# VH-VL binders against Sulfurtransferase Alvin_2599 (rhd_2599), part 8

Target 1, 107 residues: Sulfurtransferase Alvin_2599 (rhd_2599), of Allochromatium vinosum (d3rpb9)
Amino acid sequence: MVNEIDSESLSQRLADTEDVLLVDIRTPAEIAQGMIPDALQLPMHLIPIRMSEIPKDRDVVIYCRSGARSYQACAYLMQQGYGRVLNLRGGIIAWARHGLPIVAPEG
Short names: E, the ipSAE of ESMFold2; O, the ipSAE of OpenDDE; V2, 0.75 times the mean of E and O plus 0.25 times the DockQ between their complexes.

## First folded at step 1 (VH-VL)

Design t05 (framework fv_retifanlimab)
Fold by ESMFold2-Fast, scan of step 1:
Structure t05 (fold): chain C 107 residues (1-107), chain A 121 residues (1-121), chain B 111 residues (1-111)
Amino acid sequence: as target 1 above (107 residues)
Amino acid sequence: QVQLVQSGAEVKKPGASVKVSCKASGYTFTDYYMNWVRQAPGQGLEWIGVINPSDSYTWLDQKFKDRVTITVDKSTSTAYMELSSLRSEDTAVYYCARGWEYDTSGYFDYWGQGTLVTVSS
Amino acid sequence: EIVLTQSPATLSLSPGERATLSCRASQSVDYSGYSYMNWFQQKPGQPPKLLIHDASNRATGVPSRFSGSGSGTDFTLTISSLEPEDFAVYFCQQSYSTPLTFGGGTKVEIK
């Protein structure tokens, strides 16, 4: 079963300075329109060849546009031995709708 | 089957507060966000804010942050919008509107009938 | 905030004519191949009624004479042949980011 976190809970964990890595799996064109601050950019099609960049010893929240693609990415990563991945329910759409920070990539 | 039924018209004096209710039926209340929108007589539509009924998290348009509180009562499937420190320019019809499903594009598919709030001295 | 500009403010037409309504956003409302632009119809004394969501998808029960098009910043609502019940005010609305915003409206009135 994929563990999920909503945008409100994630925002609270980040405010509490918890050690969480955010991973944005959208396309470069989507990320260019805005991303969650400090997210690692890892387009979904590159996960099989770049998954070693994802740590196994800390919580990793994976997100996409709506949460559908990232749910599948989390399922795949769990199959590959990544036990600490969580899907951001509702994706960056829900994050933005909650008025939470969106930044341009690289600033 | 989906219905949003709002409370009746209110007449208030400047400086008072008003609390409008929106009772939902015909769907699972926690599956959809509830938005509040107002419309001054003869004017356009103005978004006030939204609440996630599942966890009561809200966010508001900046201009309303200090005066608006949005809450829900899950046991009665009812959302509330309270606006304080009323001014004459707050005279408007206030609507609740269902939208913003998880994993889908958000749009307002069902609206309450509206509640006229008149602020007059 | 995203500002939506609707034009014209008023459109005077006769039944049977085509109506073309424009909505321009101050920034793109596109994300991952979707355009977060919606259209509503409002008649006096009634709440707004959803016509089109996500730029081009007709809402349930909305007649086929209504269609939406556009992407990015420029969007159009078309009514192919006006019926008497179509004379109303039409609003565009973006659902891309908060605060959610509406256009000023286009009034379609009988000539």
Scores: ipSAE 0.007, ipTM 0.608, lowest interface PAE 9.0, mean pLDDT 87

Design t06 (framework fv_retifanlimab)
Fold by ESMFold2-Fast, scan of step 1:
Structure t06 (fold): chain C 107 residues (1-107), chain A 121 residues (1-121), chain B 111 residues (1-111)
Amino acid sequence: as target 1 above (107 residues)
Amino acid sequence: QVQLVQSGAEVKKPGASVKVSCKASGYTFTSYWMNWVRQAPGQGLEWIGVINPSGGSTWLDQKFKDRVTITVDKSTSTAYMELSSLRSEDTAVYYCAREYFDSSGYYLDYWGQGTLVTVSS
Amino acid sequence: EIVLTQSPATLSLSPGERATLSCRASQSVSEYGTSYMNWFQQKPGQPPKLLIHGASNRATGVPSRFSGSGSGTDFTLTISSLEPEDFAVYFCQQYDSYPYTFGGGTKVEIK
């Protein structure tokens, strides 16, 4: 079973602590339209190549547009030994619906 | 066995509010999101919104945002959808539907039997 | 929002015939080999019943005569040989993004 977190709970964690890594697995074109601040940009197809960038000793929240493909990414990562990944339920769409910050990508 | 049992039919006047319940059993209520979908007689399906029962957070279709409130009572494993300022075009069968998730994605796997809400003068 | 267009609106067929139902999305609902499209069957007086999830995966207990295919914007539900219990309305539904949206439905009726 993949653990999940909603936008409200995530925003509270980010306000209270800085120990959570956000990972945006959308395409570069989607990320160019806006992303959650400070997220690691890691398009889904690159996860098998770049998963070493994901820490195993911290909570990692993975998100996509709606939460569906990031759920699959979390399931895959759990099979690869990443026990602290969480799916952002509803993705960046739910995040935006709550009026939470969206920023242009850096770099 | 998973079951979703909804409250009975309602007849309301224009301008009133209606609150439909959906009682869940056979699974851990807080582990699965609950969607609300409606269907006008003889018409298609229209998504209203969803609630995360664990945190109470909701996401609604913009057309319902100002009139719909979705809530849960975790102690009774019951979800509620309240629709205010009723109009005749709100006449529909209202369904609750559980959202399952696995590696293949998200899907509405169990549905309540439906609650007919009739809005008439 | 993503608009789903189903065609035809009505299929009039006899038992034993093949039914092919189309669903077209206004934008892609597929990413990295996964398509975020579900199919439901609805009979009069009953709630929708999940048939296919992720475009091509049959839900538990759904007969093998039902199959889903497609990716991107174009999706198909096929019933290889209609049984009497298959005469119903069929809806596609996307779960790529909120709001979730449904197609207008295709009614499969007895000729």
Scores: ipSAE 0.007, ipTM 0.614, lowest interface PAE 9.4, mean pLDDT 87

## First folded at step 2 (VH-VL; from a05 with light chain S93Y; framework fv_acimtamig)

Design a05y (at its last look DockQ between E and O 0.54; V2 from the best seeds 0.00; counts 0 for: pae E 5.7 > 2)
Fold by ESMFold2, look of step 2:
Structure a05y (fold): chain C 107 residues (1-107), chain A 120 residues (1-120), chain B 106 residues (1-106)
Amino acid sequence: as target 1 above (107 residues)
Amino acid sequence: QVQLVQSGAEVKKPGESLKVSCKASGYTFTSYYMHWVRQAPGQGLEWMGIINPSGGSTSYAQKFQGRVTMTRDTSTSTVYMELSSLRSEDTAVYYCARDFYSSGWEGDYWGQGTLVTVSS
Amino acid sequence: SYVLTQPSSVSVAPGQTATISCGGHNIGSYNVHWYQQRPGQSPVLVIYDDSDRPSGIPERFSGSNSGNTATLTISGTQAMDEADYYCQVWDSYTVVFGGGTKLTVL
């Protein structure tokens, strides 16, 4: 079962300075339009060969545009032993709908 | 300028192995993933797999799992693709191609291709 | 595995608009990339992420993707545009190419 978190809960955890890593699995072109602050940029197709960059000992929130791709990515990572991954429900669309911050990638 | 230079054409016999090299220059070799793609004569493009040159991790197309091995040598900025147990249908042009999403958009680059002919 | 279907060939008169289709079940949910391959040459990316054009690719190249069809459109087609064109997606962590379309300008 994939664990999920909504935008408001994630925003609160970040505001409380909790040790949570965000991972944006969208394409570079999507990310160029804006991303959640401080997210690791890891295009979904590269997960099998970049998954060592994702810690197993911290909570990791994975997001895409709508939550569909990231749900599948979470399922895959759980099969690979990543027990602390969470899908961001509704992706960056829901995040933006709640008025939460969107930034330029590393700019 | 980014450049991918591949090893020269080869003729092989069934049952042998091939090994194609792809030497990269003009960019930070370990920052970009490398694909291998082949094209049989008169046919379309067929993806074989991808390698992360930083740590050497790989992901292969299912069709080639068990026959293909991709490696790299960071001291020479070179990736290698080895295909074993060759048969005549492995006759193709083999390309290396830099992944255009590895660390951001910096362009699309392909090697010149290496023709490998497998015949008796 | 996921299948991308392209017509084998498309013919267009010089200056006319060429359209090359790439069919796939629910392809509108994928990011579609297009490659041009001239005879004897390596492929070159001409469209990525459905509709974005890499630097150096003329504005006459455009792309769209919705439903079950992605389309590469070349307006004002020139003789130099004669090539094979391939669509491509990522599916289940693998690269899938269409079968290719030979564009003839005559």
Scores: ipSAE 0.116, ipTM 0.747, lowest interface PAE 5.7, mean pLDDT 90
Fold by OpenDDE, look of step 2:
Structure a05y (fold): chain C 107 residues (1-107), chain A 120 residues (1-120), chain B 106 residues (1-106)
Amino acid sequence: as target 1 above (107 residues)
Amino acid sequence: QVQLVQSGAEVKKPGESLKVSCKASGYTFTSYYMHWVRQAPGQGLEWMGIINPSGGSTSYAQKFQGRVTMTRDTSTSTVYMELSSLRSEDTAVYYCARDFYSSGWEGDYWGQGTLVTVSS
Amino acid sequence: SYVLTQPSSVSVAPGQTATISCGGHNIGSYNVHWYQQRPGQSPVLVIYDDSDRPSGIPERFSGSNSGNTATLTISGTQAMDEADYYCQVWDSYTVVFGGGTKLTVL
């Protein structure tokens, strides 16, 4: 089963400056509308080809629009030997609803 | 303007290998993923795989894993697709297609296609 | 494996609206792309991300996606629109194409 983290918990961990990597697996079009600050942009369907960019030795929180796709991504990565991946429950939608920061992606 | 120019038609025997080239121009070669798609005569489009901008990573359709190899040469702005152990069912037009996004999503520009005929 | 289902053919009179469907289980959760392939030519992306048009594609091309069906709509269909049309998604980290639809302009 995929481990999950909610928006408030994630925000708290980030505020505590924990070494957590955020991975945004949404499409470029979605990301263009806003993303969680400092997230690695890694479209879901490229995970197999860019998997080496995802560390295995630190916590990784993967998120999408609603949490559905990222859940599948976490499941996939777990099968690939990733034991420290977490799904952001509710995705960026929940994140935004909690009033948490969203920024424009880098150029 | 973006251009993808592929190598010419080939005739192969079963068991041989094909290697199609796709020379890109008109854009930053090292910024885009490249897809390979084939189309058997009178049939639909079939995705074969994708190669990242640096050429260091590939992802192949399960059907072709172990038989296909995609590479790219930055110095010549050329992408290659090699398919081994050819069979008659591999007869098709093979296309390279540049991904629309730098992050590999859909093909916005396609090569002219390369017909490969496999027959004994 | 994920399957996209398209009608084999669609016919439309010049100036009329052509509609091409692409069926897939919960396809509304995907981003659907559409390609046009004229006879003897390479495919051309005409719609991406369900409803966005690449530059150079006429405004008469539009797309939608919800539920189990994505739709490519061509208003004011012209003779030059006669072609095969393919829908496409990413699924399980692979590209999946529909079977294609031959659009005939009567």
Scores: ipSAE 0.027, ipTM 0.727, lowest interface PAE 4.0, mean pLDDT 91
ESMFold2 (binder alone), look of step 2: mean pLDDT 93; pTM 0.946

## First folded at step 4 (VH-VL)

Design a04a (from a04 with light chain K30Y S31N; framework fv_acimtamig; at its last look DockQ between E and O 0.70; V2 from the best seeds 0.00; counts 0 for: pae E 11.3 > 2)
Fold by OpenDDE, look of step 4:
Structure a04a (fold): chain C 107 residues (1-107), chain A 119 residues (1-119), chain B 106 residues (1-106)
Amino acid sequence: as target 1 above (107 residues)
Amino acid sequence: QVQLVQSGAEVKKPGESLKVSCKASGYTFTSYYMHWVRQAPGQGLEWMGIINPSGGDTSYAQKFQGRVTMTRDTSTSTVYMELSSLRSEDTAVYYCAREDYGWSYFDYWGQGTLVTVSS
Amino acid sequence: SYVLTQPSSVSVAPGQTATISCGGHNIGSYNVHWYQQRPGQSPVLVIYYDSDRPSGIPERFSGSNSGNTATLTISGTQAMDEADYYCQAWDSSTYVFGGGTKLTVL
């Protein structure tokens, strides 16, 4: 089963300067509309080939638009030996709905 | 103009290996992913694998895992695909196809390389 | 494994609208791309990201994707449009193609 974290909890952890890596697995077009600050941009379909960029020794929160794709991504990574991945419940939609910060990606 | 030019047709026997090349031009070679897709006679397209821009990482379809090897030569802007332990069912046209960074579609294709495997 | 299902063939008269479906579970949540392959030729991208059209592709080509079906639509079909068409997406760490649809222009 995939572990999940909600927007408020994630925001709190980030505010506490906890060492958490955010991974945005959305498409470039989606990311262009806004992303969670400091997230690693890693499109879902490239996860198998870019997995080495995802650490296994720290907590990793993976998110997409609504949480559906990222849930699957987490499940895949768990099969690949990742034990510290979490799915952002509700995705960036929930994040934005709670008024949490979104920034434009660096071009 | 983007061009992907592949090596010529080959005839192989079962148990042998094939190695097809794909020479790229007209764009920054080290900025794009490259894929290999094959098509058996009268059949559909089948994805084989992907190699990253630097050539340091690959991901293969499970069907070909352990039998396929993809490599890149930056100095010659060429991508290679090697398939070992060939079988008659490996008879197909093999295509290289380019993917822009993170876009998940193939915008340019090579002309294809027919490989025939027969005893 | 994830499967994309296409009809094996579609026939249209010249000038009519051709519709090619690509079925898949919750395919509307994926990005679907379409390729045209004429006999003896390499595939050519005709639609990407469900509905975007590459430069050089006629406006009569359009696409949509929702629910469990992605659709390629060719309005005012011409003889030159006779070809095999493949939908493509990604799932389960694999790039996936539909089985292909042969479009015949009567």
Scores: ipSAE 0.605, ipTM 0.881, lowest interface PAE 0.9, mean pLDDT 94
Fold by ESMFold2, look of step 4:
Structure a04a (fold): chain C 107 residues (1-107), chain A 119 residues (1-119), chain B 106 residues (1-106)
Amino acid sequence: as target 1 above (107 residues)
Amino acid sequence: QVQLVQSGAEVKKPGESLKVSCKASGYTFTSYYMHWVRQAPGQGLEWMGIINPSGGDTSYAQKFQGRVTMTRDTSTSTVYMELSSLRSEDTAVYYCAREDYGWSYFDYWGQGTLVTVSS
Amino acid sequence: SYVLTQPSSVSVAPGQTATISCGGHNIGSYNVHWYQQRPGQSPVLVIYYDSDRPSGIPERFSGSNSGNTATLTISGTQAMDEADYYCQAWDSSTYVFGGGTKLTVL
């Protein structure tokens, strides 16, 4: 039910400048250790009251540390009418394992 | 200094509705989320729902879905909570509580509003 | 839905260390917050994100969270610490409180 994308495929879509929004749903403490560039910071517990910041007319890739929390977030958003959400399989851990870029949250 | 001031105590009959206000001061009203939490006599804290005062978006606990409505007035920095179809089990102190910096904890609480529902 | 379990009461002697547990399945994966509620008063945040103290909370309040248990610790417990204490976490769809623990200082 929840569609997924792996790190290598996501990296390619970003390199091809495809119109994809990244959403980091981790806690502030986790994000302080590093995040994927240009991701919208939207902690999972705030999704019910900030979901209007998530577009319905673009592909949206949701990620957390390992993919488990973001899978649940995608399921919730689909129930709310978000048909274009994708879970990043393996989360930022898999992303980092592929040597892909990680940046500081405020710079 | 941050203050959350709630409307006064109310006595209601079963089947009626209640509406409690929570006026915020000492901070930027639209930069923090507001919650409602109730506490029945001798019982623990029970989360009811959350409102984003900036856009008015809400999310309610499943138990209260269909009975609770939360609104806000940004010109008066006030949040309202309405609970309909009251039962005696709705007798409680109702608190508004602010979520600090958009995180998952409540850093300031109103003084509480006692609502008594008795037939 | 997700449940947080607390003992109904804890008693300690003045000056001793009080510990209040908050049990939950895999609670170590959550950020746990703690509130103090004195009789007739509103709750007050004493710990957030497992172990951080808000400004104005004495250093004798501390917290930890791992595995299936989060713990609020009060060292040098004073009579003014008698209160109900609640743990709280966010589970993906709701904000969840524990049932509360009455701390008695004898």
Scores: ipSAE 0.007, ipTM 0.629, lowest interface PAE 11.3, mean pLDDT 89
ESMFold2 (binder alone), look of step 4: mean pLDDT 95; pTM 0.962

Design a04b (from a04 with heavy chain S59Y, light chain S29D K30Y; framework fv_acimtamig; at its last look DockQ between E and O 0.81; V2 from the best seeds 0.00; counts 0 for: pae E 4.6 > 2)
Fold by OpenDDE, look of step 4:
Structure a04b (fold): chain C 107 residues (1-107), chain A 119 residues (1-119), chain B 106 residues (1-106)
Amino acid sequence: as target 1 above (107 residues)
Amino acid sequence: QVQLVQSGAEVKKPGESLKVSCKASGYTFTSYYMHWVRQAPGQGLEWMGIINPSGGDTYYAQKFQGRVTMTRDTSTSTVYMELSSLRSEDTAVYYCAREDYGWSYFDYWGQGTLVTVSS
Amino acid sequence: SYVLTQPSSVSVAPGQTATISCGGHNIGDYSVHWYQQRPGQSPVLVIYYDSDRPSGIPERFSGSNSGNTATLTISGTQAMDEADYYCQAWDSSTYVFGGGTKLTVL
């Protein structure tokens, strides 16, 4: 089973520590509409070729629009030996609904 | 204008290896992913694998794992695809196709390279 | 593995509207792209991200995607539109193509 974290818990955790890596697996078009601050932009379809950018020794929270794609991404990464990945329940939609910060991507 | 120019047709025997080249021009070579897609005669398109902009990382379809090797030469703006242990079912037109960074579709294609594998 | 299903062939009279379907489980949750391949030629991108049209592609080409079906629509079909059409997406760590649809302009 894929481990999950909700928006409020993630927000609190991010406030307490910087040890968590956020990964946004949405499309560039989606990301252009806004992203969670400091998230690594890694489109889902490039995960197999860019996995080296995802650490195995740190907690990693993966998110998409609603949590569905990121759940699948987490499942895949777990099969690849990632034991510290979590899915953001509700995705960035839930994040935004809780009034948590969203920023425009740089570059 | 973006151009992908592939090497010429080849005839191979079973057990041999093929190596097709794809020379890119008209854009920043090191900014885009490159894919290889093949098409057997009268059949559909089949994705083979992807190589990243720097050429340092690759990911291949499971069907070709252990048999395909994709490489990239930045100095000549050329991508290569080598397929070993050829069999008759590897007879196909092989295409290189560019992916704009992170967009998941192929916006430009090479002209294709026919490789015929027969005894 | 994830499968995209297309009809093997579609026929249309000149000037009529051609519709090519691409079926897949919850395909509406994916980004679907379409390619045109004329006989003896390389594929050409005609629709990307379900409904966006590349520069140079006629406006008569359009696309949609919802539920379990993505659709390529060609209005006012012309003889030059006779070709094979392929849908494409990504799933299960694989770039996936549909089986292709041969569009015949009668």
Scores: ipSAE 0.691, ipTM 0.900, lowest interface PAE 0.7, mean pLDDT 95
Fold by ESMFold2, look of step 4:
Structure a04b (fold): chain C 107 residues (1-107), chain A 119 residues (1-119), chain B 106 residues (1-106)
Amino acid sequence: as target 1 above (107 residues)
Amino acid sequence: QVQLVQSGAEVKKPGESLKVSCKASGYTFTSYYMHWVRQAPGQGLEWMGIINPSGGDTYYAQKFQGRVTMTRDTSTSTVYMELSSLRSEDTAVYYCAREDYGWSYFDYWGQGTLVTVSS
Amino acid sequence: SYVLTQPSSVSVAPGQTATISCGGHNIGDYSVHWYQQRPGQSPVLVIYYDSDRPSGIPERFSGSNSGNTATLTISGTQAMDEADYYCQAWDSSTYVFGGGTKLTVL
């Protein structure tokens, strides 16, 4: 079963300066239109070759546009031994609908 | 002008290995992923794996894990694919194909290398 | 694993519209790319991200993707469009191609 977190709970954890890593698994074209601040940009299809960039010893919230792709990514990562991954329920769409920050991508 | 130029056709026997080269030109070699895709005669496209020429990291399709090795030489801008323990069903045209960092589509393809495995 | 299903062949008369389907579970959540392969040649990208055309691809090529089906559409088909067409997508572990569709212009 994939653990999930909603936008308001994630926003609260970030406001409380909790040690949480965000991972945006959308395409570069999607990210170019805006992303959640400070997220690691890791397109879904590259997870297998870039998996070492995802820590196992921190909570990691993975998101896509609607939450469907990131749910599958979380399931895959759990099979690979990543026990602290969470799917952002409703993705960046839900995040944006709650009025939460969207920024231009940086390196 | 982006070019991917592959090594020439080969004929192999079962149990041998093949090694195909793909020389890249016209772009920054280490800024793009390289993929290998094969196509058996009269059949569709089959993805084999990906290499990041920056650092040499690889990921292979499960079907080929243990038989395929992908390497690169940054000084010659060349990617290599080696497939061992060849079988007749490995007869195919082998393509290298370029992916711009995370864009997931293959914008440039090599000309293909026909490898025939016959007993 | 994830499977993309295409019809084996599609036939159209010159000038008519050809549609080539690519079926996959929730394929609308993926970005789908399309390649044209003429006999004896390497594949050529004709549509990326469901509906975008690379430079040099005629405007008669278009694409869509929703639900469980992505579609390549070729309006005003010409004899030169006779080729194999492949859809491509990915999941978190593998790049996948559809089985290919031979477009015949009669």
Scores: ipSAE 0.265, ipTM 0.794, lowest interface PAE 4.6, mean pLDDT 91
ESMFold2 (binder alone), look of step 4: mean pLDDT 95; pTM 0.963

